# Designs tried in a protein design chat: VHH binders against h2kzm9r124to488. Part 38

Target 1, 365 residues: h2kzm9r124to488
Amino acid sequence: RFTIDTSRAKSNQYVVSLCSKKIGIIEYPDGRSDKQPCDVYWHNVVLSDMNKIVTSPQSRVNKFPGMTELAKKISLTHSISSMQKLFPDEYAFYPNSWFLPAHLADFHAFYRKAQALGKTEMWFIVKPDEGAQGTGIYLINSPNQIRNVDQRQLVQEYVADPLLMNDKLKFDFRVYGVIKSINPLSIYVAREGMARFCTEKYEKPDSSNFKNLYAHLTNYSLNKANEAYVHSNTLQDQTRGSKRLLSTVFHQLESRGVKTKRLWHDIKLILVKTTLAMLPEIMLHYEHHFYDSTGPQCFQIMGFDVMIREDGTPILLEVNAAPSLTADHIVPHPGRTLLEGGQRVRSIVDEVIKIPLVRDTLLLV
Short names: E, the ipSAE of ESMFold2; O, the ipSAE of OpenDDE; V2, 0.75 times the mean of E and O plus 0.25 times the DockQ between their complexes.

## First folded at step 9 (VHH; framework vhh_6fv0_2)

Design n2 (at its last look DockQ between E and O 0.71; V2 from the best seeds 0.00; counts 0 for: unsure alone 64.6 < 65)
Fold by ESMFold2, look of step 9:
Structure n2 (fold): chain B 365 residues (1-365), chain A 125 residues (1-125)
Amino acid sequence: as target 1 above (365 residues)
Amino acid sequence: QVQLQESGGGLVQPGGSLRLSCAASGFTFSSYDMYWVRQAPEKGLEWVSWIDSSGGETYYKDSVEGRFTVSRDNAKNTLYLQMNSLKPEDAAQYYCAKLREDSSGFEVIYPFDYRGQGTQVTVSS
């Protein structure tokens, strides 16, 4: 009998328990009392004491040690930049990036060279080290606008030419990849994913609007705070709503003449190339964590955030080491704001994406 | 069990043409999408072309589009790559490849399950 320990799944436990029940896996939601190992351990985040919890080499755990740090923007950018130097054409899917203060002069030189070549409108996103998600991030159109130039921070080219749907909303795709193993390396992509839309029409950055963070982020949590947000509570509502199925948006793109098979191929390459760029550090962290013992077999569901340019080329924005696997969200009570209280409701879009994702991952491992 | 054997490479002048072949055995060839990939010495593996299992759709890396044509003959279990207007940057070892198809909600995207020994394409300047 195949067994799973879900005692550390936290908010993701509901979906994992549901999938375990449907496929006949014996679940231990409070941990196993007979001291025998489970076949799978499902954690909600990368735990620093993983080597204490998962000790059998026959067991699998859904997180790699150190992955939280490796997927952070700075570490991710270091990994990809190293590959860009070796294989510039293969890694062109990641925006030009500069680590400040070390690369401040390089950033100024890039700006002056591009300006001399006739580029008159260049936008960059600045991501300070100490900002919480969505806080401290800002746009600039000149290196002189960088705040606190002596602090560590990341500057990246901003994609100011996103592909828009007929509703003129900026969006990105959340694509789910599974690293099944690293020895041998085995990578899968889920056929279904999420498209996340801004709640207001996109306008290109200019001098009057570039401080408006809502228009330049496709972060679902920011979209949920906007009262104009439309929840997709049925499959038939997939042509509207701030959160839509990837497959629905792909069909809409096809109707507009976008080469969606090529787009999907390019997205799959982004997942592979990004994982390959990270792989040396993944292996080092695993070996360091389990130096004096044989460790478990790790696998991991990763979230890849991809934006599409007007010319149809995909750009990697972020990697999430612990994407949410919940199938509900909080909405305000009728006639009230979310700040006045809310209730949990099922999200059909999340359900359609995440239940098969978790089910098929359990079957895969 | 799965076997892929590439042939048809050789030395060619810039602007010349070559036709590569890939003989497949050990699997149901007509059920799989097929790829051409290439590897220059001391460089990574680069995809070149893709063709679906029926031969009805094809896609190419931008640098070869319009110059290369992929095709297949499912009755003969053979994949082809017609290479026209060859450039020095096309010089590489060329492989045909297939991916393992997963019947679940996933696609396998790494590694390619199988490739042959390849065939060398050399373009002299």
Scores: ipSAE 0.412, ipTM 0.711, lowest interface PAE 1.4, mean pLDDT 80
Fold by OpenDDE, look of step 9:
Structure n2 (fold): chain B 365 residues (1-365), chain A 125 residues (1-125)
Amino acid sequence: as target 1 above (365 residues)
Amino acid sequence: QVQLQESGGGLVQPGGSLRLSCAASGFTFSSYDMYWVRQAPEKGLEWVSWIDSSGGETYYKDSVEGRFTVSRDNAKNTLYLQMNSLKPEDAAQYYCAKLREDSSGFEVIYPFDYRGQGTQVTVSS
């Protein structure tokens, strides 16, 4: 029987264990005491000693060395920017970006040029490189509004023309891809994904609303704290929830006359192009990590956050090398805020997405 | 077994036209989206055009938009690419391609493993 080591799966252990059981994989939650290699190793994070843990070249591991760092905002932007220089039209799906502090002057230059051309209503989003889940993110409409110019952070053009549904809530897609291998490169996309909705109605940024992150940021981690967050208990209810199935939203878009097949095609291309942009560094990190041995076969589930512009064109917002595989929400107690505590509640949307994702990934490798 | 056979390539002058054809067999052609991809010398494989299974939707690489037209005849299991106003940068080996089928919840998006031998397009004065 196929074996899996989940001793380092941590937060992923539940879903991986569940899926392993379903498909008949023998799980070792504490590792193998007999020191025999497992067929698959599932790690929540890449540790420096991974090459010491996964020693068999026949084994598979669910993380590429260095991918976590590579997928960070600045690193990702470096990779994509390199490709944009060579193929500007093909990589237009990634907004103009600047790395602070190194590109501060360039950002100022860009802004001045834009102003000279009459583009006076430009907005930018500032993202700390180490920040997760929307922490420390803010909007600016001038370089002079950067709070700390010495801090490592990413500045990007803000997408101010999002495609909106009838509810006028800004949303993006979490699309899941699997890099099955890098030599040769093989990429899969999950047919089901997630749509994340803001909890307040979108309005174009201005001096009065730019601080309202509930209207401008789609991150679940942020919006879940808002009282306006809509948790769905059933698949029927999720059609109006703050989290929806990608397929549900696509269906809704189709009913509005959106060319969803084309949209999906464009999204797939974004996944491919983004992965290709990252590939040289992935390979480098792999070789470096396994320099003293024949390395195992690595694969990885990736999350791609994609926003759709009003004209139907998708924009890449972020890449996540370790998308959450948890399938529950914390719901505040009645009459209390989330800060005061809550209970864990099953998320049907997350379950429908993530359980098959992990299951099928295990079957794929 | 999936089989794709491209034809119609050749040598043309800049501004000229070619019509590529692809004969498909070994699968239900009408059930699948089809692609045209190309590979120029010293360049990687790149997609050129997409057409959905019904032929109702088409998409093109920006550089070929307005010049190329993809179409299909599902009754004949044939894919077409009309290339007008050809440019030197269009010179490449052109392939008809289909994405691999996966019975799982995944779709293979790279590489285009199902493709023919290709047909050479050369654009030269």
Scores: ipSAE 0.621, ipTM 0.823, lowest interface PAE 0.5, mean pLDDT 92
ESMFold2 (binder alone), look of step 9: mean pLDDT 77; pTM 0.771

Design n3 (at its last look DockQ between E and O 0.82; V2 from the best seeds 0.00; counts 0 for: unsure alone 63.7 < 65)
Fold by ESMFold2, look of step 9:
Structure n3 (fold): chain B 365 residues (1-365), chain A 125 residues (1-125)
Amino acid sequence: as target 1 above (365 residues)
Amino acid sequence: QVQLQESGGGLVQPGGSLRLSCAASGFTFSSYDMYWVRQAPEKGLEWVSWIDSSGGETYYKDSVEGRFTVSRDNAKNTLYLQMNSLKPEDAAQYYCAKVREDSSGFEVIYPWDYRGQGTQVTVSS
């Protein structure tokens, strides 16, 4: 019979256990005592000691070694930028990025060419390397505004033209991809995903409001930095704001004249091209981690955060190597803070997305 | 069971035209969206164009938009790709693929679901 070890699934264990029961998988929530390997190991995060835990080449594990690092903003940007230099039209879905000082001339050239084409409003986010924990991130609209140009820092296009819904709320899609294998490469996308809406109406950057936007970017960046270093299914991993089904928002976009079939195809291409850009490093980390024996077949559920421009063009914002698979929220008790305790509340939107996602992933393996 | 057979490739000079065909059998052709994809020696498999099941909507890779036209004849179970103003970078083995849909809630997005031998397009001086 097909077996699964969920002893390291942590907060995700509930959904994985539920799906295992529904499809007849024998679960070992505490690990096996008989020294036999399980067919699948389900970990909540990429574990640095995976090669000591999953030792059979006949086993599958739901994480690739090193993927946490590879999906971080800096590493992801390096991978995609390398492909952008070789194939600029193919990788236009990621904001143009420059690592200063090395690419300073390239950044100036980009800006000058865009001005020659009549672009009047261009905004960029600057993330200084030293003090990059969010207290130093700022917006610019000209290369001449870069502070300390000889210091290491990341400059990236700021997408100032998001498509907004009727309430003028900024949103993004969380699209779930599954890397089933890397040799041969096999990638799936879940048809259902999540749309996440901000709680505040969007304001375009200008000279009068960019200080306030700077503060919002700093708060967002600090939250993302914590996410990159913690990678847990705590409240800190949960975004504030309303959650809706991707299918519901797609229907709403279609009614507004957006070509949603084109949009979906473009999003699928983003997942494929991003994975291709990361693939050499994924393979290298696997070979390094299992250098002295045949390792398991790895697969992984990845979260892709995609925003849509006003013109319907999708843009990749972020990749999450360990998206939450929980179906409930922790909210504070009435009149108390979360630090004083909380209670779990069922999330129907998360259930509709994540239970089929996990079930169908288990069926793929 | 599903069979896809591509034809219509050949040698053409830059700026020339070709029309590819894909004969489909073993499934209800009119129920599926279809892709054209291509494989070049120095590249992996790339998508080229998409057409919905009715033939009412199409879209294209940016580099071929305006030069290529995808169409289908559901009565003949045939998919077509009209390629005009061909460039050397268009040289490849061309395949048709159906969109795989089932009750699992997933789509295969790599590799694309193609089953034929393809048809070769060569663009040379």
Scores: ipSAE 0.542, ipTM 0.761, lowest interface PAE 0.8, mean pLDDT 80
Fold by OpenDDE, look of step 9:
Structure n3 (fold): chain B 365 residues (1-365), chain A 125 residues (1-125)
Amino acid sequence: as target 1 above (365 residues)
Amino acid sequence: QVQLQESGGGLVQPGGSLRLSCAASGFTFSSYDMYWVRQAPEKGLEWVSWIDSSGGETYYKDSVEGRFTVSRDNAKNTLYLQMNSLKPEDAAQYYCAKVREDSSGFEVIYPWDYRGQGTQVTVSS
C-alpha cells in the first residue's frame, strides 16, 4: 500500500489526511516509528533538514527546495525579467517591475520617459517583498510617493484596465498548477480554480480612491474584513459571491462573448512560461540541497494569480509556492466585527477546489 | 495507441511557403483540440498554433500570426499548418500534438507528450 508521511504537513494535514483516506493511502501523521521510508512526504514548509528526513530517492516530497524564496515577489520578478530580456513579446504577460532599492534610478528614468511621451496617468503598485496577504501594499502615481526607498520591495505597473463583470467588481483568478517533475519538466494545471472578487466597485485609480484597497486589491485576506464580503454557503449562491469557482466565472464570461478557450490557453501558457523562467533556479536549489545524496523526486502545487485585462489578455500578478489549502473561513458573530472573533465555517468553494486538487495531486505522483 | 505523423517540411528560402500535415490515429481525432509546436536548435519546445476540436477556433503565437494558418479535416483525421512568408527564425522541427488524456482534474500543459516524430523546416538565408 502507498504510504504518506504527514508529520510536517501542519496546516495541510487535514486536507491531506482526508484525501489520503479517500484514495486508500496509509498515513503516518507522526512519521514512521520503524524508520522505513514513506512513498510520499507532505511538508507545509521546506526546512533545512528536509534532505535528512527524505532520504530515499524513491520517495516523493511535495516541496522543491528554495521554491518559497524563489516565488517571492522580487525573486520571481528577477527570473521573469531575465526571460523578458530574451523574449520580450513572449513574456509581456508580466507587468513592468522594479525592485527597490536597486532599481530606484531605473524606475525614475522609466517614469520620466513615460511622462515625456504624454503618459501622465500611470499608476504603480508597491509591494513589500516579505509582505503577504496584501499587507503593506499601496498605490502611487509618482516615484516620489514611495514611502521608504531603502526597504526591499517590488514596484510594478498597476493594471488599471481590468476586465469587469456587470457587478463592476475587480477580480482575478487563482489558477493551480502542479510541477510534477523538473527533470524532465512536467507541468499540470487544475481544471478548477478560484476567482477572487474585490468587495468595492472598481474605479480607475485617482487621488480620491487610491487608498481604497477593497476596490483595487483582490486578496481574500484583505477583502474578508470588509462588511461587503459575500460568503457563499452553496454552489448555487457562489455565482454572486466574493469567491467563485473559476469555471463559474468562465461560464459567465463566455455568456458575455469572451473568448474563454483562448483565455484559458493563454493562462496555461503563462503557467508554463513562468515555470520555465523559474526552472534554472529550481534546479540549482535542488542540486544544492541534495548535494550529498541522490535526492527524492519533488513535486509542488503552485498558485498563480492572474488578472484579465479589459481586452481579454491575462496578466500574471503573483506566484504562490504554498497556496492555502484550507477549506474553511471565519465568520463574525452576529453584530460583531471579525476582529472581535467569529466561528469557523465551511467554504464550499474552497472545498470544491482544494480537496480534489490535493486528491488528484496524490494520484498524479 | 495514439499516433501522430507529421509531414511537409523541407528547405525554403525566406519568404517561401510550406504546408505541413499531420496524420492522426489511435484516438477520436474530432474530440480533441490539436496543437502545432516547434523546437529550434538549442531551444525548448514552443507553442505555435492551436485549433479546437471543431475547427471553429484557431489561435497563433504572436510571431506567426497572419503568416500561419492552422486547419483540420476531422473526416480524414488530419491536421494542417499552412506557413507563408517564412522567416529564418521559423526554422525548427515541427510537431503536431494533443493534450494527454487524463480522467483527473488536471490537464497536462507541458510538455506535449503526444506528438509525432516531427518534420524539419529549414529556412535558408
Scores: ipSAE 0.565, ipTM 0.830, lowest interface PAE 0.7, mean pLDDT 92
ESMFold2 (binder alone), look of step 9: mean pLDDT 77; pTM 0.780

Design n4 (at its last look DockQ between E and O 0.79; V2 from the best seeds 0.66)
Fold by OpenDDE, look of step 9:
Formats: structure tokens, C-alpha cells, sequence
Structure n4 (fold): chain B 365 residues (1-365), chain A 125 residues (1-125)
């Protein structure tokens, strides 16, 4: 029987264990005491000793060395920017970006040029490189509004023309891809994904609303704290929830006359092109990590956050090398705020997405 | 075995026209969306046009929109690309392509297609 080591799965252990059981994989939650290799190793994070743990070249591990760092905002932007220089039309799906502090002067130059051309209503989003879940993110409409120019952070053009549904809530897609292998490169996309909705109605940024992150950022971690967050208990209810199935939203878009087939096509291309941009560094990190031995076969579930512009074109916002595989969230107690505590509640949307994702990934490798 | 065979390429002057054909075999042609892709020297593979299985929907790269027309004859298992107003930047090896099959909850996106040997399009004065 196929074996899996989940001793380092941590937060992913539940879903991986569940899926392993479903498909008949023998799980070792504490590792194998007999020191025999498992067929698959599932790690929550890549540790420096992974090459000492996964020693068999026939084994598979669910993380590429260095991917976490590579997927960070600045590193990702660097990879994509390299490709943009070579293929500007092909990589237009990523907004113009600047690394602070290194590209501060370039950013100023860009801004001045834009102003000279009459583009006076440009907005930018500032993202700390180490920040997660929307922490430390803010909008600016001038380089002079950067709070700390010495801090390592990413500045990007803000997408101010998002495609909106009738509810006027800004939303993006979490699309899941699987890098099955890098030599040769093999990439899969999950057919089901997630749509994340803001909790406040979108308005174009201005001096009065630019601080309202509930209207401008789609991150679940941020919006879940808002009282306006809509938790769905059933698949029927999720059609109006703050989290929806990608397929549901696609259906809704189709009913509005959106060319969803084209959209999906373009999204798939974004996944491929983004992965290709990252590939040289992935390979480098792999070789470096396994320099003293034949390395195992690595695979990885990736999350791609994609926003759709009003004209129907998708834009890549972020790549996540370790997308959450948890299928529950905390709901505040009645009459209380989330800060005062809450109850863990099953998320049907997350379950429908993530359980099959992990299951099928295990079957794939 | 999936087989695709492109034809119709050649040398044309700027502003000229070509019609490419692709003969498909080894699969149910009418059940699959089909693509035209091209690769120019020192450039990567890029998609040019897409037609759904029924032929009811067509999509084009922005740079070829209005100049190229994709069509298909499912009865003949043949894909077509009418290229008008050709430009030097259109010069490339052209391939017809089909998405690879998968039996899982995933879709294969890389490598995403079967391709033929291609047909060379050259645009020169």
C-alpha cells in the first residue's frame, strides 16, 4: 500500500489524514519507526533538514525547497519582471511594481511621467514583503505618501477597475494549481476554486474611502473581522456569501454575458506563465538543497489570487506557496465581536474545494 | 494516438494572406476545443486563436484580432486559420493544438496540448 508521512503536516494534517484514509493510503502521523521511507511526505513548511528526512529519490514531497521565499511579493515580482522585460505583452497580467527601497527613484520617475501624461488619478498599493493576510497594506496616490521608504516592501499599481457583480462587492479568485514536477515541468489546475468577496461596497479610491480596506482588499483574513461578513452554511447559501465557489461565480458571470471560457483560458495562461517565470529559481533551490544526493520528487499545491478587471481581463495579485487547507473558520458568538471570541464552524465552501484538491493531488502524484 | 498535421504555410509579402489547415485524427475531434499556437524565432510558444468544440465561440490574440479567422469542420476533422493582412511579426512556426486529457479533478495546463509538426509562415517583402 501507498504510505504517507504526515509527521510534519501540522495544520494540514487533518485534511491530509482524511484524504489518505479515503483513498487507502497508510498514514504515519508520527513518522515511521522502522526508518523505512514513505512514498509521500507531507510538510506544512520546508525546513532546512528536509533533505535529511526525505532521503529516497523514489519518494515524493509536497514542497519545493525555497518556494515559500520565492512566492513572496518581492521575489515573485522579480521573477515576473524578468519575463516582462523579455515578453512585455505576454506578461501584462501583472501590474507595474517597484521594490522598496531599491526602486524608490524609479517609482518617483514613473509617477512623474504619468502625471505629465495627464494620468492624475493613479492609485498604488503598498505591501510589506513579510506581511501576510493584508497586514500593513495601504493605498497611496503619490510616492510621497509612503510611510516608511526604508522598509522592504512592494509597491504596485492598484487595480481600480474591478469587475463587479450586482452586489457591487469587489472580489477575486483563489485558483489552485499543482506543480507536479519541474523536470519535466508539469502543471495542473484545479477545476474548483474560491471566490473571495469584500464586505463593503466598492468605490473607486479617493481621499475619503482609501482607508476602508474592507472595500478594497479581498483577503479573507481581513474581511472575516467585519460584521458584514456573510458566512454560508449551505451550498445553496454560498451564492451570496463572502466566500463562494469559483464555479458558482463563473456561472453568475456567464449569466451576465461574461465570456467565461475565455476568462478561464486566460487564467490558466497566467498560472503557466507565472510558474515558468519562477522555474529557474525553483530549479536552483532544488539543486542547492539536494546537492549531496539525488533528491526526491517534489510537487506543490499553489494558490493564485486573480482579480478580474471590468473589461474581463484577469490580473495576478499574489501567489501563495502554502495556501490554507483548513476547512473551518471562527464565527463570533451571538452579540459579540470576533475579538471577543468565537466558535469554530465548518466552512462548506472550503470543504468542497480543499478536500478534493488534496485528495486528487495525492492521486496525481 | 492523437495526431495533428498542419499545412498551408509559406512565404507571403506583408499584407498578404494564407490559409492554414490542420488534419486531426486519433480522437473525437468534435469533442475538443482546438487552438492555433505559434512560435517565432527566439520567442516562446504563444497562443493565437481558440475555437470551442462546436465552433460557436472563437477567441483571438489581440494582435491578430480582426485579421485572423479560426474555423473548423467537424465532419472532416479539420481546423482552419485564415490569416489576412499578414505582418512581419506574424512570421512563425504555426501549430494546431489540443488540450491534453486528464482523468482527475484537475486540468492539465502544462504541457497543455498535443501539437503537430507545424507549418512555417514567413512574411517578407
Amino acid sequence: as target 1 above (365 residues)
Amino acid sequence: QVQLQESGGGLVQPGGSLRLSCAASGFTFSSYDMYWVRQAPEKGLEWVSWIDSSGGETYYKDSVEGRFTVSRDNAKNTLYLQMNSLKPEDAAQYYCARVREDSSGFEVIYPFDYRGQGTQVTVSS
Scores: ipSAE 0.593, ipTM 0.807, lowest interface PAE 0.6, mean pLDDT 92
Fold by ESMFold2, look of step 9:
Structure n4 (fold): chain B 365 residues (1-365), chain A 125 residues (1-125)
Amino acid sequence: as target 1 above (365 residues)
Amino acid sequence: QVQLQESGGGLVQPGGSLRLSCAASGFTFSSYDMYWVRQAPEKGLEWVSWIDSSGGETYYKDSVEGRFTVSRDNAKNTLYLQMNSLKPEDAAQYYCARVREDSSGFEVIYPFDYRGQGTQVTVSS
């Protein structure tokens, strides 16, 4: 009989427990008292001491060691930029990026080349102090606007031409990929995912307003990380909530003339190419983490955030190594505010996406 | 029992044309969307073209769009790739592959489901 340890699933435990019960897996939500290994270990996040917790080579664990760091913007950008140097057309789906001060000359050369080719409007996002998250970020439209060129910072192409729905709201897709194994490499994509909409209208940057856009950019990034800022209560509300089914938005795009089969295939290529770009570091971290012993077989659900340009082409924005698998959110108690605490309620959109995702992942492994 | 056999490769000058074929057997060919993929020594395996099960919709890698045409004949269980205006960068071993679905709710996106030895395209420049 198949067994699963969910003692470290934390906020994701409800969905994993539900799926385990549905398919007949024996669950140990507090761990096994007899100290025998389980067949599967389901962790909420990548644990730095995984090699002390999951020791049997016959076990599977739903996280690769080091993946949290590898999927962060800095490491992800390093991996993809390395591929962009070798295969610029193949990796055009990721915004061009430069690590200052080392790549300052390269950034200037890119800017001059783009101007020579007739690009009249170019915007870049600057992330000073590599350790800062969501602070100090600003937009520029020329390399001369970088404030402290001698300091370590990331400059990245800003997508100023997003496809908007009729209400002028930006959106992106959260696409779920599963790395089933790395030796041999096996990657799956879930056919259903999430579309996430901003609550504020998009304002295109220009020379007079780009400093004012900082607040919108910061709010957008924070709301994306939270995933909880606007909820849909039923499937019939899919056209109005800030979280909608990917399939619903694809149908809407198709009705507007977007070639959605091409779009889906381009998104699948993004998942594959991104995973291939990350693979050397994934393998290296696994070998280092299990240096003296045979480790467990790792698999992992990954979240890929993809934005669509006006012309229908997809752009990879971010990779999440531990996307939330929760299907609830907190609302205030009746007659109280959120600051006074809250109640857990169902999220129908999240249930439709995440319960099948977890169920089918368990069946794969 | 699934078989895919590629043919039609060869040596061509830059700007020349080739027509590749892929003979399918051991499965219901008309039920599957199909890929053409290629492998060059310095690029790894990459997707070139896609065609839906009916043959009514196609799409192409940007670098080959306008030069390559994918088609299929479901009565003959055969997939085709017409390659025009060939460039040195197109030189590769070409394979056909099925679009795979492994389990409910998932699609397999790596590795490709190809079974043949492929067919070599070389472009002398």
Scores: ipSAE 0.627, ipTM 0.813, lowest interface PAE 0.7, mean pLDDT 82
ESMFold2 (binder alone), look of step 9: mean pLDDT 79; pTM 0.792

